# Designs tried in a protein design chat: VH-VL binders against q9umr5. Part 63

Target 1, 268 residues: q9umr5
Amino acid sequence: SYKPVIVVHGLFDSSYSFRHLLEYINETHPGTVVTVLDLFDGRESLRPLWEQVQGFREAVVPIMAKAPQGVHLICYSQGGLVCRALLSVMDDHNVDSFISLSSPQMGQYGDTDYLKWLFPTSMRSNLYRICYSPWGQEFSICNYWHDPHHDDLYLNASSFLALINGERDHPNATVWRKNFLRVGHLVLIGGPDDGVITPWQSSFFGFYDANETVLEMEEQLVYLRDSFGLKTLLARGAIVRCPMAGISHTAWHSNRTLYETCIEPWLS

## First folded at step 3 (VH-VL)

Design ga2 (framework fv_mavrilimumab)
Fold by ESMFold2-Fast, scan of step 3:
Structure ga2 (fold): chain C 268 residues (1-268), chain A 123 residues (1-123), chain B 111 residues (1-111)
Amino acid sequence: as target 1 above (268 residues)
Amino acid sequence: QVQLVQSGAEVKKPGASVKVSCKVSGYTLTELSIHWVRQAPGKGLEWMGGFDPEDGETVYAQRFQGRVTMTEDTSTDTAYMELSSLRSEDTAVYYCATQYYDILTGRYPFDYWGQGTMVTVSS
Amino acid sequence: QSVLTQPPSVSGAPGQRVTISCTGSSSNIGAGYHVSWYQQLPGTAPKLLIYGNSNRPSGVPDRFSGSKSGTSASLAITGLQAEDEADYYCQSYDSSLSGWVFGGGTKLTVL
């Protein structure tokens, strides 16, 4: 029998958005139990990420308990950050493959239609004023806003991303790292034509420096210090990088070639 | 408020085709997705197909693939469902229904329904 | 057989509570797809009663409620009235069929 698959959606999303992904899984791995978590759908996806982590945690516990051989996670866009936190806060997770599907793992710094809907008059250069306030941190998108020109504000005000990346100290950091390291495989997927995730290399733990030059994962302090286990996972051969060009942000879960190349090999 | 008005009842011979229309008012077809559902006398509801706005294309239920064609005329806000090679088992009331695609709510119910079109296939 | 299983009939007296079950599988309700409920009065088109598992459209009384657990969903009707006598259908999406599916329908009789 194949391991169960748990899917965590992204910003302004719902379970229906993954129908093609589930069809692909059913074709290649018939009998797989796939559950798309129908929590924080649509506008509720704007709720603070720690609130979403708690709700998703409660939903995944019984699924994991029924699968002693392990489970796989497929986590799309913002959902990839939820899954990172789940793997850290759960002392007893049994996740084999964590498949991160175009998720802003080092944060977001870009002008997108989603951002303009919520903050119509703001540009990426000015959004730090809203996002790094207590009010702004009540919105999920601000929880991973990472302005490379105001890193001091990001480190002080980010209630989620800076903590889960180990960029700011937390009492539970050692336990979170130990828990995250239990994952079997970290599969990173993303690409240059996404059009939403900025920089797109954020999906691979790369990010802008103060000059907006992208530094890759191995040049990041979080990697070099092994703050939550990336260096250890890479040394174990547990990190998979699967970039693909030609895929827009809303198409990652509905592209057959992407599924066959980047996702299918990591389902068991 | 959305309202759907369907064409009148049809009587057809086996092997013929029928084309049912569904006129939408209160919204435009570009803001709505139209689906078709049928109900044989005394039986339950059966989904036939509809427009998927995320994919930008019409999806048909497997059992109707090759026999059904669903089209839209956005200039008149009218949707059509054509079923070919009619059999006596196709005798049913055919409904059009709207599915409002709303990213902000994350929901896709069949919000509004037409009054239905009775199609009778007689030998 | 229907992909979503409902009891063919259910009955109750005025003022009582009835529950209509909708049993699916891992390819539909179990996969996380939302459940909608439709009411069909004799001789009329179906009307949306519940959507997104538990949400009511404007104009639907709060005595109608929906819930979902695992591979199943249920519709609860409290304070049963004679006008509630109708057929009730659940609906979800099914990934193995790549399409929308309805339950077989439940006839509610008010005694």
Scores: ipSAE 0.597, ipTM 0.836, lowest interface PAE 2.4, mean pLDDT 91

Design ga20 (framework fv_mavrilimumab)
Fold by ESMFold2-Fast, scan of step 3:
Structure ga20 (fold): chain C 268 residues (1-268), chain A 123 residues (1-123), chain B 111 residues (1-111)
Amino acid sequence: as target 1 above (268 residues)
Amino acid sequence: QVQLVQSGAEVKKPGASVKVSCKVSGYTLTELSIHWVRQAPGKGLEWMGGFDPEDGETVYAQRFQGRVTMTEDTSTDTAYMELSSLRSEDTAVYYCATQYYDILTGRYPFDYWGQGTMVTVSS
Amino acid sequence: QSVLTQPPSVSGAPGQRVTISCTGSSSNIGAGYDVSWYQQLPGTAPKLLIYGNSNRPSGVPDRFSGSKSGTSASLAITGLQAEDEADYYCQSYDSSLSGSVFGGGTKLTVL
C-alpha cells in the first residue's frame, strides 16, 4: 500500500529528532515503513558532504531494491543537500517524492551558533577565507557556504554545492541531470521564521545577489540554464512550493500543521 | 556540568500522594528537558514521563496518566513529580533525569541523573 | 512488561568479550529510533554509557561499543574488567506508545 519513507537528518542531528514526524506518518498513513538513517550523527555530520553521500547511498540501495513501487525521501536541513546529490549520483533510484525540509538548496550565508562553535572568531563576511580553502572544504557546512560577495571564490572552490547545482562544470553533469530528473516530485518547504537558513528563500532555490537582494528561483542562472533540471521539473508540474511562517529551524519535523499541509499529501 | 539533587526518602500509606523534587544546577530548567524514571526494588527502569522541548509540553506514560503530575518552578530551578493514589506496587526509587537537547554536541539521551528518591508505600 | 527484550544475565572472565542484546520491534528500534545504553552499579543511579547507537560520552572507555541492526541493538564490552560488573539497560523511543522505553536490564557478572 504506502511506499516506504527514508529520512535523512541535518547538521548535529540524529534519528531521535524525528519521533514526532514518525507519529504523524503513522496516524495518517498507517503501515508505512519509515527508515530514519543513523549515519553521520552528531559531530559526524561535519564530515565532507561527498563522504556522507557515499555512506547514505550504500544505506538506501537495499531499501530501494526491496520497494519496486518506489520510495519517498524526507530530507531535513543539510540532509536536503545530501539527498540532492544522492538523486544525481544514483543511476537507478526509484524516488517518487523528494521532500526537502528547510534545506539551503542554493547555499548558506548567515551567522549561526554552529559556525561560531566551529569558527569562534569568524563573522559571516570573513568565513570565505576559511571555507574556500582546501582545509575548509573538509567540513560539511563549508561545502554549502555561498558568500554572495565572493561568488568567484565560491564557483572555483566549492567542492560540492557549485557542482551539484551545475554552477561549475563537471564531467558527470549530464548524467547527474538525467538521474535527478527521474524524481517524481520535488517538494520544497521552508519559511521566513526559520532563523538559521539564511536567506530562508535558499530552501526554494532563491538566493542573494552581490547586493544581498534575494532573487527567486526563476531568476537564477541555474534555473534559466536548466543546469540540473529545475526548469524541466517545473514545466512538468513536479515542483511543489510550500512556504510556512511561524516555524523555527528545529521545529519543521515536529509541527503538525506543517506536516498536514506540506508533507502528508506527497506520501502515497 | 548539570547536577540534579532530589528530595529525601518518603514513607506513605496506600491512597496517599507523594511529591518528589529535583533541584537543577549548572543549567536553567528552560535549557533542559526533565524526565522521571522509576525502579522498583530488584526490577528494571520504567519511564514515567517528562518535558518534550519540541512541543513545549509534558508527556506522561499511559499507565500513569491520571495519577502523575510533573511541574516546574523556573524561579528556583526545581522540577516536581507528584504521584497520587499510591499503591504498594508504587514502592520504588524515583529518578529525575535530563534529556538535554544540545544541538551542538548531539546530546539526546538521558544524560544526567539525580541520585534517586526512595518512596516506600506500606501500611 | 518490558518493551525491549534483553537477556536477564550474562557472564564473562576478565579480558573476555561479552555482548548484550536488545531486541525491539517495528515501532521502536525497527522504526529507526536511536538506542542508548546505561550502566548501573549497585546502589547508584544509572550512568549514560552509549547514545545514538554507537557514540560514547566523554570518559567512557573505547572498549564499550554499540551497534544496531534491523529491530535489534547490541552493546559489546571488550577486555572485560571486574569494575564492569553492573546492570546494563538499553533505551529507545516507541512511536506506538509515544514515549521512551527501556529494556528489562542485563546483570553482567565478572567471574
Scores: ipSAE 0.000, ipTM 0.403, lowest interface PAE 14.7, mean pLDDT 87

Design ga21 (framework fv_mavrilimumab)
Fold by ESMFold2-Fast, scan of step 3:
Formats: C-alpha cells, structure tokens, sequence
Structure ga21 (fold): chain C 268 residues (1-268), chain A 123 residues (1-123), chain B 111 residues (1-111)
C-alpha cells in the first residue's frame, strides 16, 4: 500500500484547487489516502504563518499517528513555508517526501496582483515599510517578504521566514534543525515561467543579492552555515531539484507532465 | 472594474430582522474586503463593520455588536448584512463598499460603493 | 455624535476657492492615520474623492486637493463649479474605537 499524502494549499487558495492532483495520484497510485487540509482557506490564508502552522499541526498529528510507516507532504506556494515550519516544530514527524510546489523558500520580492489588492499604492521597492512593521507581520505574505535592498530590516523584523531559515537566532533553532533533518526527501519544484514567485529561484533556495543578481542555494549563508540542515541534506543525497519551464503559478498542481516528472517518482 | 449591486428596498416592523445582499462583480469576493456603512435620512455616514484583513476576521462597530451579522457566500460572490431587533432609528440607506487596506498608514479608503438599500422601520 | 468634526455647511460663488475642515483627535488623525474624502451628490452613493490625505483617484480633477496637519485635515476646492454642490465627508481610523470613523459631513452650496 502507498503512504498517505497530506496536501497544504497556498495564498487565497482552498482544497478545490487540487482536484486534478488528486486525479493524477489516484491514476498512478490507486488506493493512496490523500487528505487535502481545508484550513485557512481564501482570506484566512492571510493569517500569520505561525498561527497557520499551529492549526495545520493540529490537523496533521492524527493523520501521522495512523500512518506509522510515514507520510508524504505536497505543499503549494505559501503552503510550502507552512510545511517547512511543521517539519521543524514537530519532534516526532516521520515525513518521507516533502514536495514543495513553487514555494518562496527564501522569500518573495516581486510585484504581484495579490499585493496590489492589499497595498494598491505600493511598489515592491516600498513594501518593506509596510511588511517590516508589527502591523505587516500580522499578514502571512509579509512573513516571507524579503527585500534584498533592506536585508537588515528583514533580519530584524521578519517574525517567520528569517527564523525558520535560521537567518536570525532563535532559542529553538537547534531542535528545529534536528527535526527538519528527519525528512527523507526534500523535493523542490519551480520554474522561470511561474510569473508570481519572484525570483523564481526562491523555490530552490536561491535569492537576490543587493544588486538583484540571483545567488543559488550553495552561495547562500543559510546553506554555507548549514543553519537548518540544507547542506547536510544535500550531502545525504536527500535534496531533489525539479525545475520545469512553461508552467504558470496556478498550474503547478494541475499539469500532468509536471506531476509525472517531478511528483510521481517520490510517492511510495 | 468592480461593481457592487445591492438588493431592493425593505419595509420592516419594529423587532423584525432585515438581511441586505451585495453582489460583487469584476473581482472574486475572496479578493475584497466588504464593509457596511449606513446613512439615516438627512444624516451622516456611520460605519457598521466589515472584514479586517489585519485580524483575518469580520469586525463590527461597538454599537452594533450583538445585533449585526455579516456573512459571505463565495460561490455566488455575494455579501450579506443582517441587522436584528430593528427600531425606528435603524431607518436608513445601507451601503456595501470595498476597502483597500494600507497597513503602514492605517488607511481605510472605500474605493467602490453599492447603490444603497433603503430600509424603513415603521409600524 | 460624529467623531471627526466638520462645519455643517460652506458656500462659495463659481470660480472661488472653498476649504472644508475635518478636526480629529490624538486617537485618529493625530495618531497618524490617513484621511480620505468622499463626495455625495444628491440621491447617490458616496464617491471616493481623496485618499491617503492628498491622493486623487483617476477621474478626479486637480481642483480638488487634500492636506493634513496635526489632528486636522482639509479639503480644498479651487475654481468652484455648480456641479461641485454636494455633501463632503472626511474619514479616518480611530484606535480607541478600533474602527472606521466619519466626519459629520459638510454641505457645499454653490451660490
């Protein structure tokens, strides 16, 4: 039998977005128990990420308890950051494959329609003023806003991403690293035609330097310092990179070729 | 681009409840914060409540807490405002409006407004 | 009962300049919360005229301008025209009430 799959959605999203993904899994791995978590849907996805982590944690505990052989996580967009934190705060998780579908793992620095809805007069160059305030940190999207021109403000003000990436110290950092390292496989998926995740290489732990030149994962301080275990995972052969061109942000969970190439091989 | 169309006029007896609808087009309801503002005949604007993206929940003005309920049906892109225990002083035009929220400055501009729904409470 | 104070009426002749004041307190305008202004023509819903103290939406003529100082804000209308005859409302946020607040409204009469 196949390990259960838990699906975590993204910003302004819900379980309905994954109907094609469920169809694909049923076709290739019939009998797989797939649970799409119906929490923090729609506008509730704007709640602070630590609040979402707590709610999703409560939902995944009974699922994991019923699956002693392990589970797989498929986490889309913002949901990939929720899953990053789940793997760190749960000292007894037994996640085999953590499949991150176009998630801004090093943060977001791009003008998107989501941001224009919330902050219609703001450009990406000005959002640091909103996001790095106590008010801004009450919104999930600001929890992973990473302005490369104000990295000092990001490091001091980010209540979520800077902490989970080990970019700023936290009392639980050693335990979070130990927990995260229990994952079997970290499967990173993303691509240049996403159109929302900026830079798209954020899905692979790459990010802008102060000149907006993208530095890949191996050049990041968090990797070099092994702050939460990326260097250790890569050395174990546990990191899988699956970039694919031609896929827009809302299509990662509904593209059959993407599923067959990047997701299907990691569902056991 | 955004259009808000409200339900028609209502006449109610004291003690009754009224439920006003606001249909959104041009955007999906989940992309907008809908607020409700009323205006008694010949009087000014009074905010009743709406979705607060900072709190991630619907907030009500203090004087309406316990009497007003604001709900949304995302499948039909329709927002609702229900006011109970009606009194003659609740006679007013009720507006729905969309809000863009600027967290940095605490701005609460209402960009688009419905046409208004006249609610008359009389015996 | 309005939290923000506006004069109930102002008047002017065509071509003149009029100013409508909006007086708040330390819990709203004085706390740094921005001011928006709305124009309400007879029998119609309010229309956003100014947001963020001084910004104009597309379609609002340059004759309308907003300003803010201390605990007060002002709407200025230059080159007054007959079609400007309307009610004008200021709006902000009040931290002590945890909510949106409006001024009492000002009726502008064009003589």
Amino acid sequence: as target 1 above (268 residues)
Amino acid sequence: QVQLVQSGAEVKKPGASVKVSCKVSGYTLTELSIHWVRQAPGKGLEWMGGFDPEDGETVYAQRFQGRVTMTEDTSTDTAYMELSSLRSEDTAVYYCATQYYDILTGRYPFDYWGQGTMVTVSS
Amino acid sequence: QSVLTQPPSVSGAPGQRVTISCTGSSSNIGAGYDVSWYQQLPGTAPKLLIYGNSNRPSGVPDRFSGSKSGTSASLAITGLQAEDEADYYCQSWDSSLSGVVFGGGTKLTVL
Scores: ipSAE 0.000, ipTM 0.377, lowest interface PAE 16.0, mean pLDDT 86

Design ga22 (framework fv_mavrilimumab)
Fold by ESMFold2-Fast, scan of step 3:
Structure ga22 (fold): chain C 268 residues (1-268), chain A 123 residues (1-123), chain B 111 residues (1-111)
Amino acid sequence: as target 1 above (268 residues)
Amino acid sequence: QVQLVQSGAEVKKPGASVKVSCKVSGYTLTELSIHWVRQAPGKGLEWMGGFDPEDGETVYAQRFQGRVTMTEDTSTDTAYMELSSLRSEDTAVYYCATDYYDILTGRYPFDYWGQGTMVTVSS
Amino acid sequence: QSVLTQPPSVSGAPGQRVTISCTGSSSNIGAGYDVSWYQQLPGTAPKLLIYGNSNRPSGVPDRFSGSKSGTSASLAITGLQAEDEADYYCQSYDSSLSGWVFGGGTKLTVL
């Protein structure tokens, strides 16, 4: 009776991270078939995002084929960007709700423990030198590095985010937009106490300008130009914003109140 | 977004000095390495020097060492190249170009160029 | 003389493939340093065409490709068009000179 749910994890994550989410779904929607994809786990999550998109695409095709009534996606952190690309590259997806849990939809510009582990001598102000090289673009985390002080380099060097956001032209952009617009609901979740996603408003398609002032989604060129369909989705009433304070980055998939408020209503 | 705008053409006598400017916009000079390349009429490109971020210093091609000085004014985002003791064979178009150092992969090439400054040395 | 050797000229007809070679030595391309390529249209500044041996900047068509083998590099242009008529320069770093070096340039003529 309930549509199947497909879960896509984040950076350095695995299916084990979602055990509480699965408990909540089973409690409120008993009988739901939930598939947590065990691809690109742990260090493999550092592989280029386009490689991950291809692997996840191959995994979701048979699940979608068996569910003619549709499926829901729950995509956490970096996984939200994978799901954005899946919805664009798949000519035949049947996704109803795309639920994005604290994903850096406009990119990341912040010093985190993950970045310091990978690049211990680099400051966020200097990371553009590494990330916007061809070698740096072989790491998933650099695929969505968005330095607001080097927007020209981001636009020219980003092999993933600038393309999927329509910030740079791509031959497939028109088809990607058409495919993305087939989604039933885009449910955006995030909050100020995340501590990892910087700025946290990136989860809602907001981002820094050159002065590090956050501009919200409706002020972004990608929205104003309707580059991949955000303006069309908003006009259709298909975008849901669910911000919540008091939740750290690793707690979005294990907070019962968050689940009941932001996720449960969209799991028809 | 990144733009390099150079000073206008110069005509100099042998033995004089010339100072060419390169104003950078879209970035600050503290974030970029500026290099200078010249091209004599009908000839190829010749690297003169530039900032080496790995060494933390400006490096000059051996042919120009002692005659060339490259400086930067970060308050105005302007780079300068001064060439002294000019000879007729210094007649060329002088370009500034950006370069950045990728700490993992080494050097990144000259990705933005100024429009060029024609320096003519004649008596 | 140029440190990197290029043929002075190459020519082709529209729609054809042309290849421009760049021959270095053990102190530059042979030492593992990457090769970049620049296109210079008459009366204009050079434009970065290829960097890191084979990567294209935004806006460069995929009919331009670069490769490197041993002490040499090559620029290939497929589907040759009239607007490709220009001078092409290869560039690398030279450890013995402690600096950047350019090839002598190749004039491409589209017949």
Scores: ipSAE 0.000, ipTM 0.356, lowest interface PAE 17.1, mean pLDDT 87

Design ga23 (framework fv_mavrilimumab)
Fold by ESMFold2-Fast, scan of step 3:
Structure ga23 (fold): chain C 268 residues (1-268), chain A 123 residues (1-123), chain B 111 residues (1-111)
Amino acid sequence: as target 1 above (268 residues)
Amino acid sequence: QVQLVQSGAEVKKPGASVKVSCKVSGYTLTELSIHWVRQAPGKGLEWMGGFDPEDGETVYAQRFQGRVTMTEDTSTDTAYMELSSLRSEDTAVYYCATGYYDILTGRYPFDYWGQGTMVTVSS
Amino acid sequence: QSVLTQPPSVSGAPGQRVTISCTGSSSNIGAGYDVSWYQQLPGTAPKLLIYGNSNRPSGVPDRFSGSKSGTSASLAITGLQAEDEADYYCQSYDSSLSGWVFGGGTKLTVL
């Protein structure tokens, strides 16, 4: 009766991280088939996002084929960007709810422990030199690095995020938009106490301007131009915004109140 | 390098409690989580519980809830498992094992095991 | 019995290939949780043989390999040797039980 749920994890993550989420789903929607995609775990999560999209695509095809009534996606952190691309590149996806758990949908511009592990001497102000090189674009985190002070470099060098957001032209943009618009609901979740996603409003398609002032989704050129369908989805009533304070980045998939408020209603 | 050394064999009467220790060397308890697994004679492995480092909490298998308590003394790098209200069916070898998050693979293996402690529950 | 189902025994001759299955359900292997395998020689503690479906710890020969598909996992042993005679256990996490689960174990006999 309930549609199957597919979970896509984030950076340096694994299936085990979602044990609480699966327990919540089992309690409220017993009988739901939930699959956490056991791909690109740990260090492999650093592989280029287009490589990850291809691998996850191959994994979701048989699951979607077995569920003609549709499936739901729950995509955490970096995984939300993978799911954005999946919905764009798949001509025949049958996704009802796409639930984005604190994913940097407009990009990341903040220091994290993972960046320090990869680039020990890096500061957010200097990381553009590495990330916007061809070498840097072989790392997933650089695929969505969005330096608001070097937007010209981001637009020209980003091999992933600038393309799926329609910020730079791509031959497949029209098809990607058509495919993405097939989604039933886009559920955006995030909050000010996340501590990793910077700015946290990136989870809601907000982002910094050149002065590091956050502009919300409706002020973004991506939205105003309807580059991949956000304006159309909002007009259709298909975008759900669910911000919640008090939740740190690694707790989005293990907070019961968050689950009951923001996720449970969308798992028909 | 990592070594888990458990306390010696115990013989207990029904209704008693037993407390098994597991001394860790080569690593500290702050870097590892300890799990407890038992094996009745001629039977398979049964997970009893262990420390979840992501939650910072000890989780017990439902079958042992209310009867088992797992504690750690970080000053001596020693983990303990206490099982109360012992029955003949609790006769088993009790193992401690380490678990940790392996960043390189994103996995949680039980990679080092103690030698086991035989607990016999009889008249 | 056990949550993960293994055949109680399997046998092979030296030099042959044997495969040990581990069948789970939608709440464990089917949910995407990885599978580890342990080897237990008679009278000894279990030893980690495979983790994360297919990874070998240092010191484990490449004759041992693991795989996972759907709700099941398999341990393959090629070039079977007398010293491989042992009990083998699979392990995963189960979301309905909120804990770790082991298979019932498979006794490998080298003929």
Scores: ipSAE 0.556, ipTM 0.826, lowest interface PAE 2.7, mean pLDDT 91

Design ga24 (framework fv_mavrilimumab)
Fold by ESMFold2-Fast, scan of step 3:
Structure ga24 (fold): chain C 268 residues (1-268), chain A 123 residues (1-123), chain B 111 residues (1-111)
Amino acid sequence: as target 1 above (268 residues)
Amino acid sequence: QVQLVQSGAEVKKPGASVKVSCKVSGYTLTELSIHWVRQAPGKGLEWMGGFDPEDGETVYAQRFQGRVTMTEDTSTDTAYMELSSLRSEDTAVYYCATEYYDILTGRYPFDYWGQGTMVTVSS
Amino acid sequence: QSVLTQPPSVSGAPGQRVTISCTGSSSNIGAGYDVSWYQQLPGTAPKLLIYGNSNRPSGVPDRFSGSKSGTSASLAITGLQAEDEADYYCQSYDSSLSGWVFGGGTKLTVL
């Protein structure tokens, strides 16, 4: 009776990382078919996000076809952006709950261990020089790098995030919005102790202005203009916000209290 | 770079216990997750248990729960597997293996293996 | 019976291609857990051959390749050589058992 669950992982992640999440689901919703998509694991998670979207799309089609009552998506970190694009490019998706687990929905701007490993000499203030080049846009992390001090470069050079957020015009924008609006519930999860996603409010469609003051979702132009349907979803009662303190970036998929509070209620 | 060297062959009587050691070199034991796998003569591989660094706990396969204990001595970089209440069907080669976690490349399930320790259970 | 099913044997001639299957279920390969492959030469310990479905460790020839689809995985060996004669094991994680599982093993004979 339960709808199948599809899990999309994040940067430098693998399917094994979600074993606790699958245990929780099996305990509360026994018999649920859960599939963790094991594409673009490890270093392959650095591939351009549009390439990842194509690969994940091919993997989800047969799963959705076997579940006429619908499916749920749980999408972690960078995977939440992949799922945003999947919901927009698929004319026939049947997703009920889209559960976004600490994903940088408005982008990333922060110094983290991941950036140090990828670009050892970089500072967040200088990464725009690399990310907003054609070469940099061949890396997934640069596809959602959003420097609030160079918003003009972000809008012009971002080949992924600026387009799916409707921040720059695209011929398919109207169709992408229509497709995205078919989702039953958008469940946003994140918190101040994540330590990787910067600002953490990016998981809730908040982001820095030019002075690095965080503006929440309702103050964003993409919301006010309803560019891809956030205002419509909120008015419909379809957006759920579930912030939780005390959870680090790698623990969102292995914390029982978080699962029971933020995820379990949305798995029908 | 990692090497695992196991203790020598053992012959035990039914009902006895055996403790196999696995000495790690090339890395410190605390940087690795050690698992134990056995193989009866002419048969396949069977996972017995191992340390899960994400959980901070040792996990045992249900078939061995209550009979197996896996411990580590960080001062000597040596892992141990003790199996009690031995039966003839416990005759097997016992292997230790490492699961290495690399933040950039992901996890390798079992990337380095010891040479194996033959445990023979006979009366 | 093993949780992951492999054919007990497979054979091929030098220079030929051979494929070894590994069939699981919805609680392991079907749930998305990665598949690793191990080669065991007679009288030796197993050696990691493939991890993460299709990745080769340093030192493993490119004639060994892995793939995964649905609840099954496959190991393909091209350009068979006499030195490839060995037992091959697949491995995955199983959420219903909360542990690692191996296939029953496949003996490859090079004719």
Scores: ipSAE 0.362, ipTM 0.752, lowest interface PAE 4.0, mean pLDDT 90

